# Miniprotein binders against q96jn8r1131to1294, part 150

Target 1, 164 residues: q96jn8r1131to1294
Amino acid sequence: TLEFLENHGKNILLSNGNRTATRVASYNQGIVVINQPLVPQLLVQVRIDFLNRQWTSSLVLGVITCAPERLNFPASACALKRAAWLLRGRGVFHNGLKICEKFGPNLDTCPEGTILGLRLDSSGGLHLHVNGVDQGVAVPDVPQPCHALVDLYGQCEQVTIVNP

## First folded at step 14 (miniprotein)

Design kv27
Fold by ESMFold2-Fast, scan of step 14:
Order: sequence, then C-alpha cells, then structure tokens
Structure kv27 (fold): chain B 164 residues (1-164), chain A 96 residues (1-96)
Amino acid sequence: as target 1 above (164 residues)
Amino acid sequence: DEKERKIEEIIYRAFELVDEGELEEALELIVEAIRLAVENKDEDLLVWAIYIIAEIAQELGDPELLEKVLELAEEAYELTKDPRIKYLIEYLEKDK
C-alpha cells in the first residue's frame, strides 16, 4: 500500500494511515515522499484537498533518485540541487535548472479536487497525469531507483494519496 | 512566522529573477536574504539562499564571485554543520 514516509518536512502532519499529508504551519517545510520506489507503470496519485489562497505559489511534485529515508529536506523542493526532477508552475526542473519552460497545466492554478499523478513508462520517461489525463513525457530516462516527492508549498496545505 | 515568510518571499523573488536572467538584481536580493536567514537562525532558508547565490555565481561566470560564494558556503557549514551545504561545496569545487 502506498503511504507517505515518516521522514518529511517539519511542518507536515501525517494522518489517515499516512495517506494524508497536512502542512500545519507557514508556507514551507512541506516535502513528503512516497514509501516505495516509483517503478515503471506504477501510477502514484495525490488529490489536492485544501488550498490557502493567501499564498501565491502552490505545490511542486516530481522525483528524487537519492534515498529518502534519512534525507535532510530543505525548506522548499526548489532548493534541491542534486538528484531531483521537479514540476513547478509550468516548468520542469532538474537539480534547480529549468529544462522545459512550458509543460502541462500551471500547477499554481490547479483547484481543490485536482488529482495529480506520476508514472514512469517502460523507457524510464516520467509522465504527469492530471485528472486521469496523461500530459506526456516531462523527463526522459529518469535513473532508477527513484522516489515520488510532493512539496506542499504555498497554497497547497493538504494532499491525500488516491488509488487509481 | 512573519520574519520567516518575509525572508522566503525575498528568496522566491531572487529565484524567479534567476529564471528570468536578471542576475544582478537576483544577487542583491539573495545577499540580503542570506543576512536575514543568519539573523533569524533559519538553517533551511539559509541553505536555500546559498544554493541560489551559487547558481547566480555560476551563471554570471565570475570566478571571483564563485570564490566568494565558496567562502560563504564554508562559513555557513561551520555555523550549521548542515550536510546539504557540504554537498554544495564539493559540487562547486568539482564542477569548475
């Protein structure tokens, strides 16, 4: 069963059998990681449960290729400069470098109830799914093993893992 | 925390300016953010700000600035003992 790891950002509270992550303070320190590697064809999905619109940016999601169990998370996923591929707003970032300017919908504008998914295809391409719709390959040839990461940044204060 | 929010907004603006190629303006903001993060004893914001100033130094291609950033990172590592900063130091030294 998919759960969020107990190693997470300091502002996160896990509930619902570690399937719901809530950021209980501020707008940062909200990184969570899925408890098993993202293997090809596994679809990991989270639903946006609550948005606080006093903040301007929203959640970030992607993958890391380092072991997450003892990782010291920075305040924001944007500060990860090693082994990270992230989707933020409309951009795709590798270790803090923008590698694609406009991919998929703007994550800063996804409403409550949106279901966001990450999946690797058979050739190691990382796909974003939005409400069940495959947006295509955001990142080709992601190294294995990799782990799905969600940063409850800014507006996004709660997400829940959803079965496909 | 009001101070934490203010510092992160400065860092976020600097990050956006780097993305837009406005490196001189980004540098001014990130230097102030580092000062405030040290004053506020916020290690995570300090790490984030140091990663951004390193990115600015690399994009500007200024060897003197990069050397100063390495010195800054070394000082921050002495202050925090945060392994993320040690990783950055090793990365910057190797990737030159």
Scores: ipSAE 0.012, ipTM 0.228, lowest interface PAE 8.9, mean pLDDT 81

Design kv28
Fold by ESMFold2-Fast, scan of step 14:
Structure kv28 (fold): chain B 164 residues (1-164), chain A 96 residues (1-96)
Amino acid sequence: as target 1 above (164 residues)
Amino acid sequence: DEKERKIEEIIYRAFELVDEGELEEALELIVEAIRLAVENKDEDLLVWAIYIIAEIAKELGDPELLEKVLELAEEAYELTKDPRIKWLIEYLEKDK
C-alpha cells in the first residue's frame, strides 16, 4: 500500500491513512515522499485536491536518490542540490539546474482534479503521466533506488494518492 | 511568511533567467531580492541571493561587477556574521 512517509516538511499534515497530504500553513515546507522506492513499472499517482490561487507557482514532483526516512527537508524541493530530479512548471531540473526547458504540460496551471503520475520504465527512464496520459521520458537513466517526491508548493495545498 | 515567499519567488525567477541567458534581467531581480532579504532580516534568503549574484557576475565576466559583489558580500557579513558569506568573500578576494 502506497502512503506518504511520516518524515515530511513541517507544514504538512497527513490524513486518510497517510494517503492525503495537506499543507496547513504558508506556501512552502510542503515536501512529502512516497513510502516505497519507485521500482520499474510501479505507477505512483497523486490527485490535486485543493489549489489556493493567491499563490503564483504550484506543485513540484520528481524523484530523489537519497534515503528519505531521515532526510532534513529544505523549505522547497528546488533547494535540493544533491540527488534530485524535479519537474516544475514546464522545466526538468537536476539538483537545481534546469536540464530541459519544455516538458509536458505546465504544472503551474494544472487544475484541481488533475491526476499526476510518476513511473520508471525498464531502462530507468522517468515518465510523467497526466490524467492517465504518458507524457514521455522526462529524465533518462535515473539512478536506483529512487523515491517519488511531491512538493506541495505555492498554489497546491492538498494532494491524495490514488490507485491506477 | 508572505514576505519570505515573495523574496524566494524573486530569487527563483532570477535563477531561471540565468538559465535562459537573460543575465541583465536576472541581475536586476537579484539586486531587488537582496534589498528585500536585508529589509526582512532573512539570512538564508540573503545568502542564497548573494551566491546567485556572484554566479551572474562570473558568467558576465565583468571585473567591475565582481568588485561590487565583493563589497556587497562584505556589507552582508557585517550585518549577519554568517560564515557562508565570509567564505564567499575569501573566495572572491582570492580570484581578484
Scores: ipSAE 0.005, ipTM 0.195, lowest interface PAE 10.2, mean pLDDT 81

Design kv29
Fold by ESMFold2-Fast, scan of step 14:
Structure kv29 (fold): chain B 164 residues (1-164), chain A 96 residues (1-96)
Amino acid sequence: as target 1 above (164 residues)
Amino acid sequence: DEKERKIEEIIYRAFELVDEGELEEALELIVEAIRLAVENKDEDLLVWAIYIIAEIARELGDPELLEKVLELAEEAYELTKDPRIKWLIEYLEKDK
């Protein structure tokens, strides 16, 4: 069963059998990682439960190809400069460098209740799903093994893992 | 931390300006963010800011700016010994 790892950002509290992550302070230190590798055909989904409109930016999601169980997470996922492919706002980032200017919807404007999904296709392409709709390949050729990551940054203070 | 939050907000604004194509304004902000991150001894924010200024230099296509960014990255590596900065230096040197 899918859960968030116990190794997470300092401001995270896990609940609901480690399926809900809440950022309890500030706007950062909110990185969580799924407990098993993102293998082809596995669809990992999270629902946005609560947005704090004090902040302008919101969650970031993507994959990392390093082992997450003992990783010292930076304050923000965008500060990961190795082994990270991230979706932030409308952009796609590899190790902190923008590799695609506009992909999918603006993640900074997704409302509460939005379900965001990550899936690898058989060729290693990383797909974003929004409310069940495949947005296409955000990142081709992701190295494996890789792990799904969510950064509860800014507005996004709570997410829950959901099944199809 | 109030100082950390302020620096991160400047870095985020620079990111937004890069997305908007406002590269000169983004450059001005990110230079200030680097200065503040150094003063605040915040290695993660410093690394993030240096990666953003490298993106700006590449998008502007300015060889002189790229050289200055490479020098800045080398100074930051001496200050932090952070392997992420060493990787960026190697990456930028391939562009030259």
Scores: ipSAE 0.005, ipTM 0.264, lowest interface PAE 9.9, mean pLDDT 82

Design kv3
Fold by ESMFold2-Fast, scan of step 14:
Structure kv3 (fold): chain B 164 residues (1-164), chain A 96 residues (1-96)
Amino acid sequence: as target 1 above (164 residues)
Amino acid sequence: DEKERKIEEIIYRAFELVDEGELEEALELIVEAIRLAVENKDEDLLVWAIYIIAEIAQELGDPELLEKVLELAEEAYELTKDPKIKWLIEYLEKDK
């Protein structure tokens, strides 16, 4: 079963059988990782449950290629060095560098109830799904193994894993 | 916390500048971010900033700067006892 790993950012509280992640403090320290590798055709989905509009930016999602079980998470996913491909706002980022300016919807404006999904295609391309709609390839040739990551940053204070 | 967000924005900008090869500008920004993170007692932003200044020092090949970064990390660990800082000290010592 898909769950969030017990190793997570320090402001996270897991509930609902480790399928719901809540950020209980501040705006950062909210990184969570799915408990199994993102293998081709596996669709990992999370629903945005709660947004705090006092903050400017919202959640970040993507993949990391390092082993997450013992990883010492930084305050923000964007601080991960050379192991992460991240979607933030409308941008695609690797190691803090913006590699694509306009991809998919603006993640900072997705409302509560939005379902965001990550999937690898057979060629190793990382796809973003929004409410069931494939947005296309955000990142080609993602190294394997990789793990799906969600950073409950800023506005996004709660997400829940949902099945397809 | 708006002050924490401002510090994080400075750190992120320095992070971008390192990847662009603008090491001198990145160094100026990250030194200021470290000062602000210490004043704000934000240990996680401090650790992130130390990661970036360590990368700058490694790319510049400046052993004196690397020694200063290690000393800074050791001082931060004495103050906070944060395992993330201890991990960074071990990382820096192996590279040294």
Scores: ipSAE 0.000, ipTM 0.175, lowest interface PAE 11.4, mean pLDDT 79

Design kv30
Fold by ESMFold2-Fast, scan of step 14:
Structure kv30 (fold): chain B 164 residues (1-164), chain A 96 residues (1-96)
Amino acid sequence: as target 1 above (164 residues)
Amino acid sequence: DEKERKIEEIIYRAFELVDEGELEEALELIVEAIRLAVENKDEDLLVWAIYIIAEIATELGDPELLEKVLELAEEAYELTKDPRIKWLIEYLEKDK
């Protein structure tokens, strides 16, 4: 069973058997991590449940290669150490530096109900899935083990883990 | 903290401007955000702002600005001892 880890950003409240994450304050401190490593063939999916248009940016997702169980999360995923590969807006970021300018759809404009997925292929390539559609390889050769991360930043105040 | 929120909004606006290719406007905003993050003693926001100004310097390809950003990152590392800044310094030195 996929769940969000008990270790999360301080503005997060977990519910629904740790399958729903809600950011209850501000626009930051909203990082959550899936409870098991992202291994090849595992598709981790979250649905955007609620957007607050008071803010300008939205959800970030990606992977980290450090152990998440005791990690002291920063205010935003983009401030993470070089162990992070992130999808934000239209870009792919490694530790806050943009390494690809346009990949997939703009995550800042995905509406409520959008299902976003992360999957590793057999060669270690990280794939983004949007509403069941594989967007291709965002990051090649991701180090193992790695863990799927969602940052409920800005507009995105709630996500729920969903199965295919 | 209300000040923290305001600083982060400025940083994110600079980040959006970088994505739009408005590098000079982004540079003005991020310099102000760095000043405010230092005054507010917010290490996480300072780290993020340093990463954004490094991205701007890299995109502009201005050697003088890149040198200034490297100096700024070194000063921020002395102030914070944050390993994220140490990683950035190493990255910038390799990406010459």
Scores: ipSAE 0.012, ipTM 0.272, lowest interface PAE 8.9, mean pLDDT 81

Design kv31
Fold by ESMFold2-Fast, scan of step 14:
Structure kv31 (fold): chain B 164 residues (1-164), chain A 96 residues (1-96)
Amino acid sequence: as target 1 above (164 residues)
Amino acid sequence: DEKERKIEEIIYRAFELVDEGELEEALELIVEAIRLAVENKDEDLLVWAIYIIAEIAQELGDPELLEKVLELAEEAYELTKDPRIKWTIEYLEKDK
């Protein structure tokens, strides 16, 4: 059973058996991590439940290759300087540096109800799924073990883990 | 909240400039954001700004700037006692 870890950003409140994450303040401090490693072929999915259009940018998702239980979360995932591969807007970022300019749909414009998925293929390629549609390999050769991370940044104030 | 929002916008713009390779402009913005975060006593924004200035210093590779940023991080740690700043100090010291 997939859940969000109890170690999370300070503005997060977990509910629904730790399957729903709500950011209860501001626009940041909203990082959550899935409770088990992203092993090949496991599809981890979250649904966008609530967007606050007061903010311009929205959620970030991706993977980290460090131990999540020992993580000191920065205010935003984009400030992670080691062991992080993130999708933000249309970009792909490694440790805060953009490595791909245009991949998949713009995450800043996904509406409420959108289901976003992360999956690792057998060769270590990280895939993004949007409403069940595989967008392709965003990042090749991700080191293992790795863990799925969601940053409820800006507009995105609530997500829920959903079954594949 | 109004002041917090303004500081947050400056920090985000600095990060975008780093992403674009505009490191000198990013440095000017993040220095101002640090000043404002200290003045506004916003410890979370200070932690984030310290992370970003450390990244800028690493990318620029200027030894004098790296030393100044290390000093800033040490002062920020004394001010906040936030372990995330200790992590940034370790990053600056070990990765070079």
Scores: ipSAE 0.005, ipTM 0.169, lowest interface PAE 10.6, mean pLDDT 81

Design kv32
Fold by ESMFold2-Fast, scan of step 14:
Structure kv32 (fold): chain B 164 residues (1-164), chain A 96 residues (1-96)
Amino acid sequence: as target 1 above (164 residues)
Amino acid sequence: DEKERKIEEIIYRAFELVDEGELEEALELIVEAIRLAVENKDEDLLVWAIYIIAEIAQELGDPELLEKVLELAEEAYELTKDPRIKWVIEYLEKDK
């Protein structure tokens, strides 16, 4: 079964059998990682449960290719300078550098109830799914193994892993 | 307003630098953006700049900077009466 790893950002509390992540303080220190590698055709999905609109930006979603079990997470996923491909707002980022200006919907404006998914295709392309709709290839040729990451940043204070 | 757009660009660059962990560079930019927002009498940009400098101060953890930023936020609240700044003051005053 898919779960969030026990190693996570310091402001995270896991519940619901490690399938729900809640950021209990501030706006940052909210990185969580799925407990299994993202293998081709595995669709990992999370639902946005709660948004606090006192903050301006929101959830970041992506993959890391380093081992997550003992990783010392930075305050924000965008501070990852190695082995990270991230979706933030409408941008695609690799190791902190923006590599695409506009991809998919603006993640800063997705409402509560939105289901966001990550999937690798057979060629190693990383796909974003929004409410069941494939947005296309955000990142080609992701190295493997890789792990799905969610950063409960800013507005996004709770997410839950949901099955397809 | 061209001046307003330039101030906004500085603020968003500082915000990006905070997310990147470049806190010292972000601090230099946001201090200048605050000065410009006050001079330009742009209350919305001032509010967001105050949010960013508060984030930087908490991340750096310098007690002197934290105290100065709290004072700045209190002055910004008196100037604007914007309730968003009250949230920043509460954030800076937390034990955590």
Scores: ipSAE 0.000, ipTM 0.183, lowest interface PAE 11.1, mean pLDDT 82

Design kv33
Fold by ESMFold2-Fast, scan of step 14:
Structure kv33 (fold): chain B 164 residues (1-164), chain A 96 residues (1-96)
Amino acid sequence: as target 1 above (164 residues)
Amino acid sequence: DEKERKIEEIIYRAFELVDEGELEEALELIVEAIRLAVENKDEDLLVWAIYIIAEIAQELGDPELLEKVLELAEEAYELTKDPRIKWIIEYLEKDK
């Protein structure tokens, strides 16, 4: 069964058998990682449970290629540098650079109840799924092993892992 | 918080410079960001900045700089007692 790792950002509280992550303070320190590698055909999905509109930007999701069990999580996923490929707003980012301008919907405007999914295809392409719809390849040739990451940043204060 | 946002922007700019290979300019900016984070008592920004300066020191490969960064991380841990800084110290020590 998929669950969030016990190693996470300091503002995170895990519940519901480590399947729900809640950010209990501030706007940052909300990185969580799925407990097993994102292998081809594994679809990892999270539902946005709660948005605090005090903040303007929202969750980031993507993959990380370093070992997550002892990773020192920075305040924001953007600081993970060469280890992370991230979807933020309408962009795809790696190592602080925007590598794609418009991909999928604007993550900063997805409402509560939205289900966001990550999946690797057989060629190592990272796909985003939104409410069951495959948005296509956001990042080609993701290094392996990698793990699915969610950064409960800004507006997004709670997510829950859901099965397809 | 306006002050916090300004410090974040400096850290983000340093991060972009690291990607561009402008390590010495990145180092100057991140040192300033650490100073401001300490003054502002912002532990999260301090940890982020220390992580980035540790990466810069590793890339530059300067033993004197690595030693100074380790000392900085140890001082930051004394100040904050934040376990994430302990992990940065372990990272710097194991790769030596």
Scores: ipSAE 0.000, ipTM 0.151, lowest interface PAE 12.5, mean pLDDT 80

Design kv34
Fold by ESMFold2-Fast, scan of step 14:
Structure kv34 (fold): chain B 164 residues (1-164), chain A 96 residues (1-96)
Amino acid sequence: as target 1 above (164 residues)
Amino acid sequence: DEKERKIEEIIYRAFELVDEGELEEALELIVEAIRLAVENKDEDLLVWAIYIIAEIAQELGDPELLEKVLELAEEAYELTKDPRIKWLIEWLEKDK
């Protein structure tokens, strides 16, 4: 059973058996992590439930290779400078630096109801899935173990884990 | 630490401005954050701010600014020996 870890950003409230994460304040402090390592072929999916369009940027998702259960999360996932690979807007970022200019759709424009997925292939490539469609390899050779992370930043105030 | 919190807030504001496409204003804020992080001897905030100014410089496409950021990163690496800064230096040099 996939659920969000109880260790999360301070503005997060978990509900629905820890499968729904809501950011209840501000625009940041909204990092959540899936409770199981992202192993090859496991597809972890979240649905965007609510967007507050007063903000310009939206959710970030990706992976971290540090143990998340006792991690002190920064206010934004982009501040993670310890083995983090993140998808933000149309960019792919490693430790805060852009390593790919345009990959997949612009995450800042995905509407409510969009389902975003992360999956490792058999070669350790990290894939983004959007509404069931594989966007390809965003990051090759992700070190393992790694953990799927969602940052409810800016516009995105609620997500729910959904089964494939 | 109250000083750390204020520096962190400046960095987050700069990041928000980057998201909004206000790169010149973001640059001004991040330069101030770097100055304050150095004065406060906060290596983690310094590393974070240097990563952000490097991203801003890349987005602006300004070779003079990129060279200055590389020099800043080299000085910070000599001071801290932080491997995150070493990686950033390699990344910046590849883009030259």
Scores: ipSAE 0.011, ipTM 0.250, lowest interface PAE 9.1, mean pLDDT 80

Design kv35
Fold by ESMFold2-Fast, scan of step 14:
Structure kv35 (fold): chain B 164 residues (1-164), chain A 96 residues (1-96)
Amino acid sequence: as target 1 above (164 residues)
Amino acid sequence: DEKERKIEEIIYRAFELVDEGELEEALELIVEAIRLAVENKDEDLLVWAIYIIAEIAQELGDPELLEKVLELAEEAYELTKDPRIKWLIEFLEKDK
């Protein structure tokens, strides 16, 4: 079954059998990673459970191609300057640089209850799913193995893994 | 390290300002963070700060600033030999 890894950002508390991640302090140090590689056709989904409007930006999600079990995570996923493809706001970022200006919905405005999914197609294209709807290919040719990552940044203080 | 923490806080503030669209204020902060990271010989914070100034340059769409950021990245690569900076240089050159 899908779970969040026990290696995570310092402000994260895992519960519900490691399927719920809560950021318990500040706005950062909230990176979590799924416990299995994102293999083609596997759909990994998380639900936004709680938003704190004290902060302006919200969650970031994407993939990393380095092994996550022993990583010293930076305070924000956007500080990952190697082997990271991330969706933040409306942008798609590779190693911290914007490679697409507008893709899918604005993640900073997704309400509580939104279900966000990541899936690789057979050509290595990374897809975003929003409430069950495929938004298309955000990133072509993602190297494998890769691992799904969620950064509970800013407004987003809690997410839960949900099954398809 | 107190100095390391101060630099990290400046970088986080700059990053929040980028998200808010306050690009000129973010630019001023990140330039200071780069200076401090060089003085403190903190390679990881220097790499992070250089990536953020590159992001600011992209958002502003200013080709003169992008050229200056490329020059800054080249200087940082000579100083550190960090492959993350080499990748950034290649990306910025292609994106021109």
Scores: ipSAE 0.014, ipTM 0.341, lowest interface PAE 7.3, mean pLDDT 83

Design kv36
Fold by ESMFold2-Fast, scan of step 14:
Parts: sequence; C-alpha cells; structure tokens
Structure kv36 (fold): chain B 164 residues (1-164), chain A 96 residues (1-96)
Amino acid sequence: as target 1 above (164 residues)
Amino acid sequence: DEKERKIEEIIYRAFELVDEGELEEALELIVEAIRLAVENKDEDLLVWAIYIIAEIAQELGDPELLEKVLELAEEAYELTKDPRIKWLIEYLEKEK
C-alpha cells in the first residue's frame, strides 16, 4: 500500500493512514515522499484537495534519487541541489536548474480535484499524468532507485494518494 | 526567525517572477536577498538564492552576467564550504 513517509517537512500533518498530507502552517516546509521506490510501471497518483488562494505558486512534484527516510528536507523542494528532478509551474528542473521551459499544463493553475501522477516507463523515462492523461516524458533515463516527491508549496495545502 | 522569513519571502517572490518571465525584476530582488542572507548568515537561503540568480542568468543568456554569477558563487563557496555551491560552480563552468 502506498503511503507518505513519516519523514517529511515540519509543517506537514499526515492522516488517513498516511495517505493524506496537510500543510498546517505558512507556505513552505511541505515536502512529502512516497514510502516505496518508483519502479517501472508503478503509477503513483495524488489528488489536490485544498488550495489557498493567498499564495501565487502551487504544488511541485517529481523524483529524488537519494534515500529519503532520514533526509533533512529544505524549506522548498526547489532548494534541493542534488539528485532531484522536479516539475514546477510549466518547467522541468534538475537540481534547481531549469532543463525544459514548457512541459504539460501549468501546475500553478490546476484546480482542486486534479489528479497528478508520476510513472517510469520501461526505458526509465519519467512521465507526468494529469487526470489520467499521459503528458509524455518529462525526464529521460532517471537513475534508480528513485522516490516520488510532492512539495505542498504555496497554494496547495492538502493532497491525498489515490489508486489508479 | 522574522529575518529568515522576510528573506525567504523575497526569494520566493523572485522565484515567482522568473516563472512569469519578469527576469529583470527577479534579478533585482534576488541580488537583495543574497545580500540579506549573507548579513544574516543564513547558509540555506544563500544557497537557494545563488541557484535562482544562476537560473536568471541562464534565461537572460548574458555571458557577462553568468561570469558575475560564477564569481558570486565562488565567494559564497569560500564563505560556506557548502558542497551544493561547489557542484553549481562546476556545472556552470562546463556549460560555458
């Protein structure tokens, strides 16, 4: 069963059997990681439950290739300068550097109820799924093992893991 | 810490301006955030701000600005000895 790890950003509260993550304060310190490595064919999905329009930017998601169980998370996933591939707004970022200007929809404008998914294909390509629609390969040849990460940044205050 | 929070808000606003394509405004804010992070001795915020100014320089495509960012990163590395900054310096040098 997919769950969020107990190691998470300090503003996160886990509930619903560790399948729901809520950011209970501020706009940052909201990083959560899935409890199992993202292996080929596994589709990990989260639903956006609550958006706070006080903030401008929203949820970031992607993968990290370091062991997450004891990682000291920074305040924002964008501050991860090593072993991180992230989808933020319209861009794709590797270790804080933009590697693609426009990929998929703007994550800052996805409404409540949107289901976002991450999946590795058989060649190690990282795919983003939005409401069941494969957006294509965001990152080729992701090193393994890797772990799915969600940063409840800005507007996004709650997500829940949903089954495919 | 109120000072940390204020610096982080400036960095976040610069980050949002980069996404909006307002690179000149983002550059002005991030330069100020770097100055404040150095004065406040906040290494994590300094690293984050250095990465953002590097992204701005790459988006602007200005070789002179990229050289200035490399110099700034070298100074930040001497100050912090943070391996994240060392990696960025090596990456930017090879991208040239």
Scores: ipSAE 0.006, ipTM 0.217, lowest interface PAE 9.9, mean pLDDT 82

Design kv37
Fold by ESMFold2-Fast, scan of step 14:
Structure kv37 (fold): chain B 164 residues (1-164), chain A 96 residues (1-96)
Amino acid sequence: as target 1 above (164 residues)
Amino acid sequence: DEKERKIEEIIYRAFELVDEGELEEALELIVEAIRLAVENKDEDLLVWAIYIIAEIAQELGDPELLEKVLELAEEAYELTKDPRIKWLIEYLEKYK
């Protein structure tokens, strides 16, 4: 069963059997990681449960290739100092730097109820799914093992893992 | 400890300003954070701050600033020999 790891950002509280993550303070310190590596046949999905429009930007999601169990998370996923491929707004980022200007929908505008998915294809391409629709390859040749990461940043204060 | 926390607070404030679209003010804060991280010999905070100034430079789209950030990263790499900074230098050279 998919769960969020108990190693997470300091502003996160886990509930619902570690399947719901809530950011309880501020706008940052909200990184969570899925407990299973993202293997090619696995689709990992989270639903946006609650948005606080006090903030401008919203959630970030992607993959990291370092071991997450004892990782000291930075305040924001885009400040990760090791190999990380992240989707923020419309951009694709590697270690905090933009490598693609426009990919998929703008994540800052996804409403409550949106289901976001990450899937690795057989060639190591990372795909984003939005409400079940494959947006295509965001990042080719992701190194393995890798782990799905969600940063409950800004507007996004709660997400829940949902089964296909 | 107290000095490290003050530098972290400056970096957090810079992130808040980036999210608000106040890129010029964020740039001034992150430059100060870099200076303090160097004085405090805090490699992790220096790496973090340099990645953030690179992001700000990309968002501003200023080629002169990007050139200065590349020079700064090269100096930081000589100081730390940190492979994260070496990767950033290679990325910035390709991006140009």
Scores: ipSAE 0.011, ipTM 0.218, lowest interface PAE 9.6, mean pLDDT 82

Design kv38
Fold by ESMFold2-Fast, scan of step 14:
Structure kv38 (fold): chain B 164 residues (1-164), chain A 96 residues (1-96)
Amino acid sequence: as target 1 above (164 residues)
Amino acid sequence: DEKERKIEEIIYRAFELVDEGELEEALELIVEAIRLAVENKDEDLLVWAIWIIAEIAQELGDPELLEKVLELAEEAYELTKDPRIKWLIEYLEKDK
């Protein structure tokens, strides 16, 4: 079964059999990683449980190609300068550099209850799914192995892994 | 209004520069945005800008800058009484 790794950002508390991640302080230090590699056709999904509207930006979603079990996480996923492909707002970022200005819906505006998914297609293209709807290829030819990452940044204080 | 949009644009650009790892340039922009938000009496934009300068200071890891940012946040809290800034002050004090 899919779970969040015990190695996570300092402000994270895991519960519900490591399937729920809660950021218990501030706006940052909220990175969590899924416990197994994102292999082709595996759909990893998280539900937004709680949004704190006192903050301005919201969660970041993506993949990393480095080993996550012993990674020293930065305060924000966007500070990852190697081996990271991230979706924030409407942008797509590779190692801190914006490579696409508009892709899919604005992640900063997704309400509580939204289910966000990541999937690799058979050609290594990274897909974003929003409430079951495939948004298309955000990043082509992602190196493997890679691991799904969620940064509980800003507004997003809780997510739960959900099954398809 | 027009002034609010200009300040928002500066804050957004600073936020983008943080994502790009251009921390020194982001710092210069966010300092100006804080000054303008105070002058324009826009408390919501001030809160946003204070969070971004705190993130920049943590990323740079400069203890002197972190102390200055903590002082700035304390001044912003006295001005606004916004609980989001109080939360940030407590977080920054623990991180030291």
Scores: ipSAE 0.006, ipTM 0.248, lowest interface PAE 10.1, mean pLDDT 81

